VH-VL binders against Laminin subunit alpha (LanA). Designs and how they scored, part 19

Target 1, 191 residues: Laminin subunit alpha (LanA), of Drosophila melanogaster (Fruit fly) (q00174r1585to1775)
Amino acid sequence: SLLKHVSITTPEFHEESIKFDMWPVPADEILLNETTLKADFTLREVNDERPAYFGVLDYLLNQNNHISAYGGDLAYTLHFTSGFDGKYIVAPDVILFSEHNALVHTSYEQPSRNEPFTNRVNIVESNFQTISGKPVSRADFMMVLRDLKVIFIRANYWEQTLVTHLSDVYLTLADEDADGTGEYQFLAVER
Below, E stands for the ipSAE of ESMFold2; O stands for the ipSAE of OpenDDE; V2 stands for 0.75 times the mean of E and O plus 0.25 times the DockQ between their complexes.

## First folded at step 19 (VH-VL; framework fv_burosumab)

Design k3 (at its last look DockQ between E and O 0.16; V2 from the best seeds 0.00; counts 0 for: pae E 6.7 > 2, grease 19.2 > 18.9, placed apart)
Fold by ESMFold2, look of step 19:
Structure k3 (fold): chain C 191 residues (1-191), chain A 124 residues (1-124), chain B 106 residues (1-106)
Amino acid sequence: as target 1 above (191 residues)
Amino acid sequence: QVQLVQSGAEVKKPGASVKVSCKASGYTFTSYYMHWVRQAPGQGLEWMGWINPYGGSTSNAQKFQGRVTMTRDTSTSTVYMELSSLRSEDTAVYYCARDRGSDYFSYGYYFDYWGQGTMVTVSS
Amino acid sequence: AIQLTQSPSSLSASVGDRVTITCRASQGISSALVWYQQKPGKAPKLLIYDASSLESGVPSRFSGSGSGTDFTLTISSLQPEDFATYYCQQFNSYPTFGPGTKVDIK
């Protein structure tokens, strides 16, 4: 599953590049169970505005070539515990990360404090931008999918985020036609 | 093309400090984190910390907290590591190592280029 | 901290032999595993990243495999220049290194 090999990071943005600062938290403190990840912000300063991201990518339908994810959906649910008066953090919601490029997505729908947030992101170039906010060609998008290393999902939206849980993470194939006859697939898991 | 050239060997007394330099060339200095890794004689490798040359931020291994200071000079493309309150167990070869990345971004701690090493000997 | 162990601690082999070295992590680290070669008096050299990806310029006789907690470095046909100590390193958290495996050529 996408949840077996996980991380938490804080990005450092540069002009045309991004560097991820890995949290020194072992995976078994992040992975609460087979389907749920935890990010614990309780050691942060109250007004810390740095975004943080769950890093996930373990298994896809084609682990050697992630191009088959094109047209599918990334879906996930976030559960937040946060304070009442921290400021909103401006950052991308999803980052597709490869060794040579990173592409970002910001969903129109955004979470509300202390409410569950369920998101679904269609994996097509029109939903993503370069880190500087420029459009992405299909060719560049497909190169990122070919060499996809990590999918990052934003863990905090406000300065006073205390704990975030990520659950129900999955990646589906798109239907191949408009009537929905395409095959939906679930990743195989072992108990 | 990429080169990391370190300062020469040093001999120090316990309680002193040492400052090792690492001059980078052949790449965009501020685009790659620099790490420090040491190796005691006949022993394995031990990570000490990193510096981001872009803004100068650092992170140190807990073992060296309060004793290690890392700085950089972007005009000379040079990173410095200063280790204070030296003990005899600090005798080691000290390496600077570039965190791997492309011109666009980096993730993880892959050390693709290393300096030649600087021997620091601490003895009375 | 995530501890890495390596086995064997040392070995001797003949030119042309297939050599395997294992690295075990105390916790799951996904594919966040790196292999280095270090020759006496020299800095380490990156061989393998992300558990199985071969660094540019490294001979194809080197390969890496594994995920989770168990990882293997393989030299398919040992050459005289492969005399060295081999280290694994993880980056699932702050970096730690394995203790090394010394390979002597007979």
Scores: ipSAE 0.046, ipTM 0.637, lowest interface PAE 6.7, mean pLDDT 82
Fold by OpenDDE, look of step 19:
Structure k3 (fold): chain C 191 residues (1-191), chain A 124 residues (1-124), chain B 106 residues (1-106)
Amino acid sequence: as target 1 above (191 residues)
Amino acid sequence: QVQLVQSGAEVKKPGASVKVSCKASGYTFTSYYMHWVRQAPGQGLEWMGWINPYGGSTSNAQKFQGRVTMTRDTSTSTVYMELSSLRSEDTAVYYCARDRGSDYFSYGYYFDYWGQGTMVTVSS
Amino acid sequence: AIQLTQSPSSLSASVGDRVTITCRASQGISSALVWYQQKPGKAPKLLIYDASSLESGVPSRFSGSGSGTDFTLTISSLQPEDFATYYCQQFNSYPTFGPGTKVDIK
């Protein structure tokens, strides 16, 4: 079946929170095929150079299922086209958004224009930070995974981006060497 | 309880403008998109567009581009829809309808709560 | 735009009858379909979402099924208060509605 609840959003970053402004694009306009999403930036205002993200939780996990991917990898391929005069947009590559928290990841390797870019993000706390840049404990990270609402994957890296394709998105199973793989054991955390 | 209360019936002449209001209560106003849908007498339903009450961004159906303006007042939790250059074909009941989607993401474009509707009659 | 059709356009049934309404999309919409009930002079009311999920507060005699292009709304045992027009609506693309099915109670 086709995907549910796929979206493209533009985040507004605050000190301790993120508000997403959704693009008025329904699933039929986002889905290029069964495995590829499309963001058409020509639909945006010319001077809007804010970052954009694909919301892809239903694509990956189905919202009816709990994520059990701790220690696994989020993998995806990006391909985007852009003009030559734009500047780099500073923003996270991946956002994990739960009912109570948002965690962000920034990859060392960044995509280049007009070239397929394959990324793999290990789903562990050391790869993520709070919005304010603080480290995340294992316990808090597991809570985010338990209560995960959506995974956002960055759609643009440079100003004057025209079109982005996101494809081959999947979560791998937890590594057997990772602690707590396949098990959600939550401890009370003092805050 | 979620409630959407719209302004009263309007009678307009062709070429005029009409502004319909929709007051929301019973939920976080800025957390849900608001849509406008109209229904001509004895006809089906037609989607007009949406507004994001949080930032005020809007998107209109192509049919109404340039003729419809959606605004909101966060202090009163009210959304407004103004339709200009009215024609006889614009005679309809206009509904505000809350998007089913949540605060941060939504599949959107279906509606769980509706206003009672506002009848707009355009006649010479 | 995706067009929806409904069948029948109208029907009359007695209390206790099983009523089935069909909705067909011009192209595949997965399960991105909802059903509304609209009574005369009232706003539509959401009954079913995602083709088969019952909206909270809606009687269990209502059910939805289907995927792709063909969908059905079923009222297992028609009640007097079910007199209304029923609309399907797709949200796989920008929203479009079916023409409606009027259900009269005998």
Scores: ipSAE 0.024, ipTM 0.632, lowest interface PAE 5.9, mean pLDDT 87
ESMFold2 (binder alone), look of step 19: mean pLDDT 92; pTM 0.941

Design k5 (at its last look DockQ between E and O 0.39; V2 from the best seeds 0.00; counts 0 for: pae E 6.0 > 2)
Fold by ESMFold2, look of step 19:
Structure k5 (fold): chain C 191 residues (1-191), chain A 124 residues (1-124), chain B 106 residues (1-106)
Amino acid sequence: as target 1 above (191 residues)
Amino acid sequence: QVQLVQSGAEVKKPGASVKVSCKASGYTFTSYYMHWVRQAPGQGLEWMGIINPYGGSTTNAQKFRGRVTMTRDTSTSTVYMELSSLRSEDTAVYYCARDRGSDYFSYGYYFDYWGQGTMVTVSS
Amino acid sequence: AIQLTQSPSSLSASVGDRVTITCRASQGISSALVWYQQKPGKAPKLLIYDASSLESGVPSRFSGSGSGTDFTLTISSLQPEDFATYYCQQFNSYPTFGPGTKVDIK
């Protein structure tokens, strides 16, 4: 069967690269149930306010690439709690991570404390940038989708974040043939 | 051969802090998580937390939240555990232990190599 | 958190006896169960992982069995060097340990 690959990480953003400090948390402590992941900041050093991300991706049926996701959507719901006097943390909302490249997306609308936030990101190059903030060509974007390893979804927005839940994660696929037939696939934690 | 060598015994007063070191050798230090486990005299084993020595990410057991700090120095292959606001019930042998069962995407938190232990005694 | 219990808390046995120690989890942990041996003044030593897999260098008289909530460590023929306390530990989540079973050789 398809493996559920879930993780939590703290990336360090550099000019053209990302280094990942993976959280030492068992997958069963991240998987709250079949549709929801949990990031529990209360079990960490109280002064670690770096941005953190859920790592999600289950391999699509019959291949280890995601070119067919072009034009489709990544959808998810976040809900988090935090303390009152922390500052906002500036970082991307979504990272598409491949073997040799990473692309970032920042949504205009940002989640608020204690309110469910549903986001939908159309998987096209115009919604993403390089780590250094430069535009991405369609060709380069398709190369990232071909070699996609992990999708990272931001887990904290404010200092003193306590607990974040990520739920209802979908990655849909666009139609790939001339007769209009399409196929849609779910991530390991999708409905 | 894998070896974990800890710093020597310590005697502390209540309210003080203690920092125990654990020097690793015989393997790639940043490739394995490190745990801290303690054992009070005549008592069982109690897990305190875990550090990823690659980037320094930690998870503390809930009981020790706010009192324990774990750090590492990759240049000396050494992990540190500092426990603050000491109480008499913190009197114990403190062990570092190497995680055997985890990999990049999977968990498996059990320990194949242990340090020799560091006695910490908290008394007036 | 997942609590572990062990029984018996202590026992005395003769060299050559078959010894059985049990560990029970408060909820299902599949096969994510480990056994350690600890002798006085020493750090614990890994005996068995994944409930039944024998660690390299551990004598074959040790065996483990069980899944779910009930697990057993068996020493088929007790030897004088087996005087120790035996702990179970789960890793289905953050580690927790059983309270230990002390084995005294008569």
Scores: ipSAE 0.064, ipTM 0.633, lowest interface PAE 6.0, mean pLDDT 83
Fold by OpenDDE, look of step 19:
Structure k5 (fold): chain C 191 residues (1-191), chain A 124 residues (1-124), chain B 106 residues (1-106)
Amino acid sequence: as target 1 above (191 residues)
Amino acid sequence: QVQLVQSGAEVKKPGASVKVSCKASGYTFTSYYMHWVRQAPGQGLEWMGIINPYGGSTTNAQKFRGRVTMTRDTSTSTVYMELSSLRSEDTAVYYCARDRGSDYFSYGYYFDYWGQGTMVTVSS
Amino acid sequence: AIQLTQSPSSLSASVGDRVTITCRASQGISSALVWYQQKPGKAPKLLIYDASSLESGVPSRFSGSGSGTDFTLTISSLQPEDFATYYCQQFNSYPTFGPGTKVDIK
């Protein structure tokens, strides 16, 4: 009966950690339908121009009944409305949040205002880095996946965003050519 | 033992503001969302809003938007609710109530522990 | 907003009586309903959550049932301490309360 891992949150990025300020919004207000989440920025203070993210792990589990292993793809479609005078907000597109770590991904392709944007992120270490911008070893990446708590998907890219819809979120099966598909084999942690 | 202790009764004039406090103890303050619910004399219960005691984000009922400000002090485990532009119909007992959700990534929007209530009287 | 109604608005009963209170939602809320007990001058007390789960410490004479739009709170054998007002509350969306049902002593 408790709402878990389906959320909207505003992160505060620190050198070695992320603090999440979760929006206390009921799931019914976030879940527009079976395939679409909604972030209503009109609920926020007018001068709050911080980035926001959808937390979607439980949502994905409900739809797919599992999380794809290493080498799979995270795919989603974003559509948002915003004013034209806002500045671009610098932040990652995807955050993998585990019990002990957080990894971030920034996509080359970025969404445009008022147009559907489809993104696909391969779940491999080369597509992710630490909060401080350091590369991630395969071993460390696998640990994050093992202990994965929430996947965060960016909800706003410009100031003055009004509403964002996140739809068609899913994890594909791991590539048959990828190592570790369906199994986690850990090496020594690289520090 | 979970305890929510609220500030004392208030008497205000129309147009004034009132700030009610709710001190929490007996649990991890930052792990539970806090709600405010009021009850006019002889009437039912009315939800006012919710606050994230960790990050501070709030969501208020549409009826109170623009007049309600909820804040928290993590160092004292205290949540505050300020209601401005008071009117006679704001006369009520105001309750803080802990959200049932026990994980930062979860909330229930129903309430397992309540403060003792703060009577706010608005009269000329 | 989701509206809740309760029936009856009030009732008189004797100790030992079986008491039934109903709560109806304006739209489907699955099992996202709770019941509170409130005594005069006191804060509400949680009795039932998820429509039918008994809160810890609540006597077993209290029970909840229902799903969707129709819900029921039952007190199998009314005790002296049970004379109070009972509220249903939904949490499928922003919380709303029923108008309450006052249970008085006959």
Scores: ipSAE 0.808, ipTM 0.904, lowest interface PAE 0.6, mean pLDDT 91
ESMFold2 (binder alone), look of step 19: mean pLDDT 93; pTM 0.943

## First folded at step 20 (VH-VL; framework fv_burosumab)

Design j1 (at its last look DockQ between E and O 0.49; V2 from the best seeds 0.00; counts 0 for: pae E 3.9 > 2)
Fold by ESMFold2, look of step 20:
Structure j1 (fold): chain C 191 residues (1-191), chain A 124 residues (1-124), chain B 106 residues (1-106)
Amino acid sequence: as target 1 above (191 residues)
Amino acid sequence: QVQLVQSGAEVKKPGASVKVSCKASGYTFTSYYMHWVRQAPGQGLEWMGIINPYGGSTSKAQKFQGRVTMTRDTSTSTVYMELSSLRSEDTAVYYCARDRGSDYFSYGYYFDYWGQGTMVTVSS
Amino acid sequence: AIQLTQSPSSLSASVGDRVTITCRASQGISSALVWYQQKPGKAPKLLIYDASSLESGVPSRFSGSGSGTDFTLTISSLQPEDFATYYCQQFNSYPTFGPGTKVDIK
């Protein structure tokens, strides 16, 4: 049952919605091991350079609940291989998809070919936008978290992507500061 | 009634390409994945690949990577399979087959309706 | 890739006979197994899905059983129209087919 909760999809952005072209790839070809997902772009048609995303919510739900993610971080590591001459693909890096709404995030730092890239996205409304690029109220953001169906994480950044690995995906909650003496803050991972 | 009607038989030389069409009717075309399966004369069945007709995403058997292209045209409810760099071992009947899954977000990887088949003969 | 084998590769039987065909998977596939019937010059027809569930419109003389690696298709009383080749197929991952079992009716 757990294996059916991973997916790879390609979004089609409409003015008020996202439609997903789900890749017909069995979960055991995506879930490489307990902590690593694989997207194999050599399975696509040669002219299909659209952005694609790992769907990871049900994977994360064995780790964390929905509403407690507010204020914490979505963390993950990407590593991909691609040809050297492909063009950059402009797309959101993270999509929060709920029953009635979708919110998008674009990180300032972007991964490079052939080297691991660790990202952290703070799960607050100020880091997300509507599909049309408008700000999100806290109330609307919390509605998305309450009814969250999938978290999508971008799988390709350049044309000619060959294989992408997504590893160490987890959610954290905001840490409470130690007053006066703490040299480091440690984020707790719920489990 | 669900129908899958394929294009006619083809005779090709080694090194050429062939493109087989499969026109669907009697159901919502974009709600069901479509597969391609082939069968050499007197031989068993061999899965080639699957397409999500909703948005065109595909997966292919590893032995056909780089040689098979699958596309669809939602306005005509038609899927296409093109096999390139043909050789005599590619002589077979090629079938389109509808995935048993009930919507474009899911797939069953087994088939409830099949086209009539298209014979492709590769000979010098 | 998950390989499937079938036994026997062919058989001859009389009308009314009970026919048993087996399919073995190279690794566990739980119940992710289907059976097809293919008559000469025709496309395959789905008979059994999920190892034991009878497809609508398929005669009740057909039945399937098994789980894990060992599966069986049974025809309880063979009819003249059951002359065909029977294929198993797994759907635990990308589809693969067994080599087929040809059933000839004397």
Scores: ipSAE 0.281, ipTM 0.711, lowest interface PAE 3.9, mean pLDDT 85
Fold by OpenDDE, look of step 20:
Order: sequence, then C-alpha cells, then structure tokens
Structure j1 (fold): chain C 191 residues (1-191), chain A 124 residues (1-124), chain B 106 residues (1-106)
Amino acid sequence: as target 1 above (191 residues)
Amino acid sequence: QVQLVQSGAEVKKPGASVKVSCKASGYTFTSYYMHWVRQAPGQGLEWMGIINPYGGSTSKAQKFQGRVTMTRDTSTSTVYMELSSLRSEDTAVYYCARDRGSDYFSYGYYFDYWGQGTMVTVSS
Amino acid sequence: AIQLTQSPSSLSASVGDRVTITCRASQGISSALVWYQQKPGKAPKLLIYDASSLESGVPSRFSGSGSGTDFTLTISSLQPEDFATYYCQQFNSYPTFGPGTKVDIK
C-alpha cells in the first residue's frame, strides 16, 4: 500500500532548510481509516513548542506528473483537540517538499480547537514562499512541483494539542477547458 | 560490518534507574531507526520502543510509557535507553536492535542487527 | 495489540527431520511477519522477513510461508546447529512477538 508512507514529522526550520524529525509511528497507527490520519500527541513525552506535520507523499494523490498540479487546489479537513493553556505555535500550514527545495504556505484562516476546519490551498506560486519568506517565481515553483516528494500538512497549532485528525485530503486540478476539476484522493489501504 | 555494542551488565535496586548504551558502527547511524527489546530470563521477547537517530523522536510501548527514555548521541553514534522505577520483573537482557528500514524515511519495525544484550538485574 | 501464538511450544526432532513451526496472529497482518532464531545466550537472528523472504546468509533449508493470520516456518532438513528457539514477530503495527518454539535435537 502506498499509504504505508504516510508520516508525522516535527520540522526544525532553518534559514534555508528544514530538518525533519519523523515520528517513528507505524502507519497502522497513523491511518485511522482509509481517509483519515491521526496524530496522537499524548504519546509524546515532551510537549515542546515545535510544530508537527502529516507527511503525504505525492504518489498517494495518484499524480504522475506533479507539474499538472499547478493551478489546482490542495484541500483537507483538520480537527484537533487541545488544552486551553497552550501557546499558539507559529508555523506554516502547508509545506511542499521537493528534492531540492521547500516552499511554505500560511493560510489566512486558521483552525479552531475542537472544530472541523476545511482548508483549500491553491497550488500557485503566489500562495507560497521560501522558508526565509522570499517570493517564489513561477519557474522556481514549477521546479518544486516537478521534483515534489512530500506534502506536509500541519497537525498542531497549539502547544497542548492532544489528538489531530486529518481527513479528506484532495488535490484537485484546474482545467482550462472544462467546468469540472480533476480530483485526487487518498488511495485505499489494502491490508 | 554492522555492529551494535552495548554497555555491561547492571545490578540495581528496586526503584532505581538504569541506563544502557548501544554504540553503532559500520553503517550510517542516522539512516536507521533503533529499537530496544528486552527478554526476561527464560521468557520471550518484548518490544520497548523505537528512536529516530536523526531527530531523536521516539515511540514507546504503552507498558513503558512514562518509565523509559530513549536518547541518542549522533556524534558518538550511540543510543541510550533509561528505565526508571525499576522492579524485579524488569530483570532481563536488554537488546538494542537496528530497524530494517533502509533510510531516514522508512522504518520496518523488525530488526536485522542486534546488540549483544545487557543483563539488568533488579534485586533486594 | 496484535497477539501472536506459536505451535508447538517445543519439539524434539532428529537431524534430517522436517520441522514445521506455526505462528498465528489475532488479526490479519498481511505479510508483515518475520522469524527469528535465538540460541542460548545470544541475541535473536533474523531468518525470514515479509513472511517468506529469506534473509541474506540464512541457509536455504529455512523457509517461511503464509499470509493474513497463519504463518509457518519450515526447516526442510534439521541440522545440529539449528538447535534454538524460534520466534515469530509481526510488524504490521507496533511489534509483538510470538512466545517462541524451542527446537531440541535428538
């Protein structure tokens, strides 16, 4: 199953790079079902100030040519529970991670505790920036898409997050010639 | 080529803590997750936890949560396992074992190389 | 947690005998099962991975089969050096081990 490669990671942001600390959690523990991922922060010994992300490999979206994702939308639903005394964690909402680069997106709308949050991120350069906050040219953006390896979706927004569920992750493609959009979904888990 | 060398036998009192080390060599230390597995005398094998040597993130068996701490030192390619609040039933040989996963992005949760084991005796 | 059982718990066989050990999982684990050999005073040694793949350096007399919930380790012709305890282990989730099967050589 391609879903075996789903992951949870805690990134450390540097000036021009991201170091990822992947949680060594079995896929079976991350995949609540065929369409829902789970991050259980209660299993962590230390609740640090670092953000966590679900890692979804691009081929989970059934995309053969990542460049075709340009102009499409990444959509997902996030639900998390947390304590009330934790501080907000400042971090990007989405990270496009390629062989050579990482681009980050921060959404204007942010999720609330214990409430489903549906986000949609248009896959265009104007919605992304470098780690250092620099704008991204279309050319550079297309290179990142070409070499795309993992899409990271934020799993925690507050320090005292308990459990996060990520569901209904889609990548829709823009179609210039049709009213409909192509939609990529999670592949079913075969066990 | 791959070697996991563990620290020597320990004798501890109930309530004490023990810290076992596992020095890895013969491969890229940060590319393979490391596990801890113990075996009580005459008993089977029991998985304790896993550590990502690159970032240090860990996962632990529920039985040992709150009582076991796994750490690593990348400069010395060494993984540590500390078990606190020791009980007589913690008497066992403790093994470090390398995960079969072949890179930073993969772990297999089965073990291709093992340390020689560290006997920890909890008595009195 | 996924529970594994093994059968038999122990057996005695002669050199040259065909030995079969079974491992059963409490739920489906696909092919996420490995077999270890452990000799007294030594760490376990990986024999079979992915239920049926032979680890490098392991004699061909060892073989594994099965999927889902029922698995078998077979030693086609038992050798003196095969005296050991054999464990199955699943890795479909957090790892769990079977209780082991001790093989004594007559």
Scores: ipSAE 0.789, ipTM 0.894, lowest interface PAE 0.6, mean pLDDT 91
ESMFold2 (binder alone), look of step 20: mean pLDDT 92; pTM 0.940

Design j2 (at its last look DockQ between E and O 0.63; V2 from the best seeds 0.00; counts 0 for: pae E 4.6 > 2)
Fold by ESMFold2, look of step 20:
Formats: sequence, C-alpha cells, structure tokens
Structure j2 (fold): chain C 191 residues (1-191), chain A 124 residues (1-124), chain B 106 residues (1-106)
Amino acid sequence: as target 1 above (191 residues)
Amino acid sequence: QVQLVQSGAEVKKPGASVKVSCKASGYTFTSYYMHWVRQAPGQGLEWMGIINPYGGSTSYAQKFQGRVTMTRDTSTSTVYMELSSLRSEDTAVYYCARDRGSDYFSYGYYFDYWGQGTMVTVSS
Amino acid sequence: AIQLTQSPSSLSASVGDRVTITCRASQGISSALVWYQQKPGKAPKLLIYDASSLESGVPSRFSGSGSGTDFTLTISSLQPEDFATYYCQQFNSYPTFGPGTKVDIK
C-alpha cells in the first residue's frame, strides 16, 4: 500500500528542534487494514503519556513537487479510545518535518474520545509556527515543503489513550490555473 | 571499530532473574537500536526484543512479554536485558546485536555487529 | 509471525565445491531477507542483506538471490573458512530466523 512507509514516534521538543523517539514497531503492527493506521498505546509503558505521532510518506510527490502542496489541504480522520479521566495533552497536531527544519500546527478544534474527528489543515505559512511558536515566512515555509521528509499527525490527545486510528489521509493541491486544471493528490491507503 | 562487550557467564536456579549487560563503543550509541537474540545449546537463533537507546522505547517478542525488560544507560553506552522467572529452557547464549540502522519510517531489523555472547545456565 | 524454513538442514562438501542453500518464508517478504554465517563458539556474522546485497568485507564467492518467498545463498567455490552454519533471517516484520544449514567438510 501507499502507507507501507509509516511510523509512530514520540517527540522531545527542544528550544528550536525536535528529536524523535521512534517506536520500535514495524509497519505491519501499524496497518490495521488497507485504509487505516493504528497506534496501540497499550504497547507502551503504563506511565508514558508523552504525545505520539503517526509519520507518513507522500508517494505522490517527489522532493521538488512538494512545493505544489502550497495552498492545498492536508486532511485526515482520527478516532481514539481512552480511559474515562485524565488531562488533555498539550502538543502540536501536525508537524511538517524537513531535513533541517520542522514546522508545527495546532488546530482550534480538537478530537473527543470515541468520536470520529475529521481535520483539514490548509498548507500555508499562516497556519504553522516554528517549534518555539514564532511566525514563519512564506519563503521559509516553501523551503520546508521543498525538502519535506515526513508529515507527522498527532496520535493521542488525552491521557489514558488506548488505541487511535488514522484514516482517509490525503493531501490536495491548490489550483494553479484559473481554468481549474489543478489536480488533487492523495496519501490514502488503497483498498 | 565497533565493539559490543557483554557481561560474563551466569549460573542461575529456576525462578531467579538474570541481567546481562552490553557495552557499546566505536560509534554513536544513541544512533543505533539494539536487539537481544538468544541461542539455546545446539539450537537456532531466537529474537527477544529491541530497544531505542535514545529514548528507551522497547518492543518485545510475544514469547517474552512480561518476563523481559530492556534498559539502557546513555552515560556508559550500555544496554541491559533482564529475564525473570527463569526456567531450564532459558539456558542459552544471549547476544546483543546492533540494528543496522533506522529511518523515520521503519527500523532495519537486521544486525551488523554482535556481542560475544553471554552464557546463562539455569539448573536445579 | 513469519516462519522461515531452510534446506538442506546439513550438507557435506569439499573445498572448491559450489554450495547452494535455500530459505523459504511462510508469506511474501519481498527482498527483506538476510543471511548470517556462524562458526562454533562465535556470534553470527552478516553476509548478505536485502536478499542479494553483499556486506562490506564479505568475499565475492558469496551471493544471494530470490524474492517473495524463495531465497538462495550460494558459495561459488567453498573455502576452508566457509565450514559453518548459515542462517536466513527476514526483516519484513519483527525478526525471525531460519533453523540453519550446517556446512561440513567432506
């Protein structure tokens, strides 16, 4: 499938950088089926409530074609189960990770336990910040897209998360022509 | 010159625990995952689990889940494997083995350097 | 878990012989297969990775082939130092090993 290059990671946020503690779990433990990914938090130590992220590879774009994602949307659907109590985990929802830089997005709307949540993030610099929360210029944003290596999508939102499913992941492109010649590209798993 | 040097042989009684160490040198310790693999006398190789030395995340083979604990100490570049509730069938040579490499999407899950092995004998 | 079998379980050969060892996986693993050599009292040594790629420092008389479920290790001209046990291992998921093939001197 298009999502066979997938991972689950736990970030350590430093002042201007992220280091990832990638879960040593192979892709076939992450793939629930052809269309969905899962993160099984019962595989972690009981007190490890750090935020975790799905990492996905975009097979539809090469390094230079990721600039074409500017103005398009990243869309995905989350569904998670958790215990009945616990605190909200404060962390970014999407991370654009390139060779030398990482940009973060935090959505206003947040998922609730046991309820499907569909998110759509417009891929423009105004929706993203540096790790330290500073604005990013359009030029710097375009450099991240040019050298984009991984898109990370947050997997847990509340303490005591048990299992999270990520489905219907796709990246659309904005139209570059008034005649509607733009095409949407997808990151979704084939059926 | 990559080296993995393990602690010495152990003799244990059934029901005891054993903790084997593996000290790494000659490379950046936190950049390579570490595995443990055992080999019973006259038998083949059996994978036990993996640890990420950077953050300490682990995955264990189902057979050992609940009995094995893998840890590391980054200040001494050392990984540890502890196996509890020992039985006679746990008599084996235990190897640490360095994962070839990892990327953002997957682990290598094959091994380029191995420790010398640690014999653990479980006898009544 | 992905199970591996090897054949033969053992063989006897002379220096200079061509030796072929096979490994079969219980499901498709693409090219995610490696070969190790192990001598008595020693740790395994990586020979071949990605089914056919020769590890640095390994003599060119060793070669690997195959994909999917069927894989072969070949030693084109057996040398005295090649008498050992050979294991295949898959890395398509959590590692599993074949049972080994012992190569003895005739």
Scores: ipSAE 0.192, ipTM 0.680, lowest interface PAE 4.6, mean pLDDT 84
Fold by OpenDDE, look of step 20:
Parts: C-alpha cells; sequence; structure tokens
Structure j2 (fold): chain C 191 residues (1-191), chain A 124 residues (1-124), chain B 106 residues (1-106)
C-alpha cells in the first residue's frame, strides 16, 4: 500500500528549499513490476530541460525509527534511453527530503546511456550537502533521517531522455550487504 | 466554497482549435490537480487529462496525445484546455473537475468538484 | 485500459423502491472505485468514493459495496430527486468510466 506513494517529480531548487512538481502519473503506470519503476518521458508534451526524480515516500524506511538507516547504503540500478542531441542536466543524484530539510547527494560516477548503472550511496553526512552546498553535521543529518519522508532518486541525466527504469532499490545497513544479508528494505510491489 | 467556473459555449469548424477555461476559487488553487472530462451528447464520460496547477505538469489520455494542451495561470487560478484539429466527434460538453487528492504529494484521480461544463460544437 | 461495465443500462422504479446498480471492472482495482450521479444538463456529482465511503452531504440511502472487480451501488429507498444517470469510475490507473445506468422514476 505504501507503493501508492511512488511518484515522479521535477524539483525546483531554491536557495534553502526544494519545491516539487509531481508528475500526475498514477502509481500503476510507474510500477512496471514488483521491482522496477518506470518514467516515460515521451508522454510529456513539454521538455523543460529540468531534472526528474523517482520519489519513494516512506517505503524503504518503513520502520519505526528512520535513524537506523544511518551508516547504511542506498543501492539502486538505473537504465535509461535518450536522444543524442540533448545536453547534460546538472542536478543531484539523490535527495533526502524530510519534514524540515532537504539534503542532496551527487555521485562521482554517473550513468551512461543504454547501460545499466548501479549506484550505492552510503547514508552518512559526509555524502550529503545542503541545497546551498554546505556541509552537514552528523547531528543535523540525524535529524533529517528522523523526519525523513521521501527519498528521491534521479530519473534523467540528459535532455531528451525517453524512458528510465529504476530497479532493485535497496536500503542496507552498515556493511552487512557485503554478503547480501544487510538488507534493510526491498522495493516490492504489492497488488 | 469551492467553485469551478468555465468559459462559455463554443462553435468551431472542423480543423480549428478551441480553448476552454476553468477558473477555480474557494480553495488553494495550486494544492489540487485539475482534470478535464468530456461528454458527448447522450453519451458517457471520457477522461482527457490532468494538470498540476503548481508546476504545470500534465498527463493526457492517449487518445488526445498531440492534440490536447492543458495549461494554467496561477495568478488567476485558471486552468485551460486547448483541443486542436477539431472533428465532429469532438462535439461534447467539456468539464473541468478537481482532483480529490491534495498537496503536491498526492492525487486521487477521482473528482469531487466539477465545473458547469462548456459545450463545444464542431460542425461544418 | 481498465474497462468498466454497468448493469442494467437503464431501469424504471417507483418511489420507495430498492435500486441496485452493478459495476464490473475488467481487472482487479481493489477499492479504487467511485460512483457519480448526473442529472440532465448538470455535471456529475460524487456520491461514493473508495467503493463504499459516502461523500459528505450525500443521503444515507445511497451506499456502495464491493472490491476487486464487482461493485454495487444501492439506493435503499428511491426518492423523486434520485432520477438520474449513475456512473462508476475507477481510479486504480488513469480514470475510466462505466457506461452509466439511467434510473427513471415511475
Amino acid sequence: as target 1 above (191 residues)
Amino acid sequence: QVQLVQSGAEVKKPGASVKVSCKASGYTFTSYYMHWVRQAPGQGLEWMGIINPYGGSTSYAQKFQGRVTMTRDTSTSTVYMELSSLRSEDTAVYYCARDRGSDYFSYGYYFDYWGQGTMVTVSS
Amino acid sequence: AIQLTQSPSSLSASVGDRVTITCRASQGISSALVWYQQKPGKAPKLLIYDASSLESGVPSRFSGSGSGTDFTLTISSLQPEDFATYYCQQFNSYPTFGPGTKVDIK
């Protein structure tokens, strides 16, 4: 039932806040299968050259204590197709959105067209910044985790993106995922 | 009180375009998605598309892709639906309808308030 | 697209009668179904949401039931003002409507 809150959004980055234009696409159209989300950009009439994100609303962290995610890893696989004439879109790869704050992460490694890209983001303050690019203290980071509502995962990296698939979204704890046993939560479709 | 007031009846020739407006009041305009639904004379209801008044994001029924454009003006709390390449089959009453869901994190895809409807007649 | 059917397409009943309208979905939609009432020359009016929840201001003689693929709208005691066409609509995906059921009062 929590999967009903899966969304695709286009953020507007402000100096100290992020606003989101959520795509009015029903969850049924986003949830391709039990483990894969789909963003179809071809259905959009306007290419506004803005980034888009998959939004997972309080699903991966459907625990009584979101703080337990600290030190864990957010892992996911992206695959997208795009035209060849588009420009790169500069934006964060992951956004942690809480009741009062938003933290952003930009990965060193970036995805390529038409190739699966697996990313892993350690859920620690050193991997995140404020919207304005300021470092985040551990205390502030923990507050964001405490009040975490949505994890946003980037859906497009280039203009003229056609279709993006997000799959195998996991949240693992600490280094336990080294042997695949550190799973915190799997993205699964319940129908 | 929530009110949706639409523009007046239109008569168009085949191939022309029509733009219908829907002015919203009585609630926070940008907090609710807006839909367009049409009804041909004596027929059922047909969903056309949805718009997020906040950012202007849209999604259209496949049947109208490439022919319908939904826009909004936040300063006037007005949503617009433009349908191009009109055909006789487009003769219908067009309704704007507010989505039951609220906020930019939710939608319902069912409708709690409706405009009064705008009759669009396409004839040679 | 999810298709909805309704039965009957039309019916005539007397004041005080119990009226039952059915809606069937081509696939499971859980409880993502609403019912509308539409009177001639007017926009539809929401009656029931989530298959069985009564919209505010709607008379208690209206009720909805069902889940999955089969749904029912019931008017326990038909009133003169209930003359209308009733539509079911699913919102499990992009909205689709049933063809409607016209209720005439004898």
Scores: ipSAE 0.594, ipTM 0.837, lowest interface PAE 1.1, mean pLDDT 90
ESMFold2 (binder alone), look of step 20: mean pLDDT 92; pTM 0.940

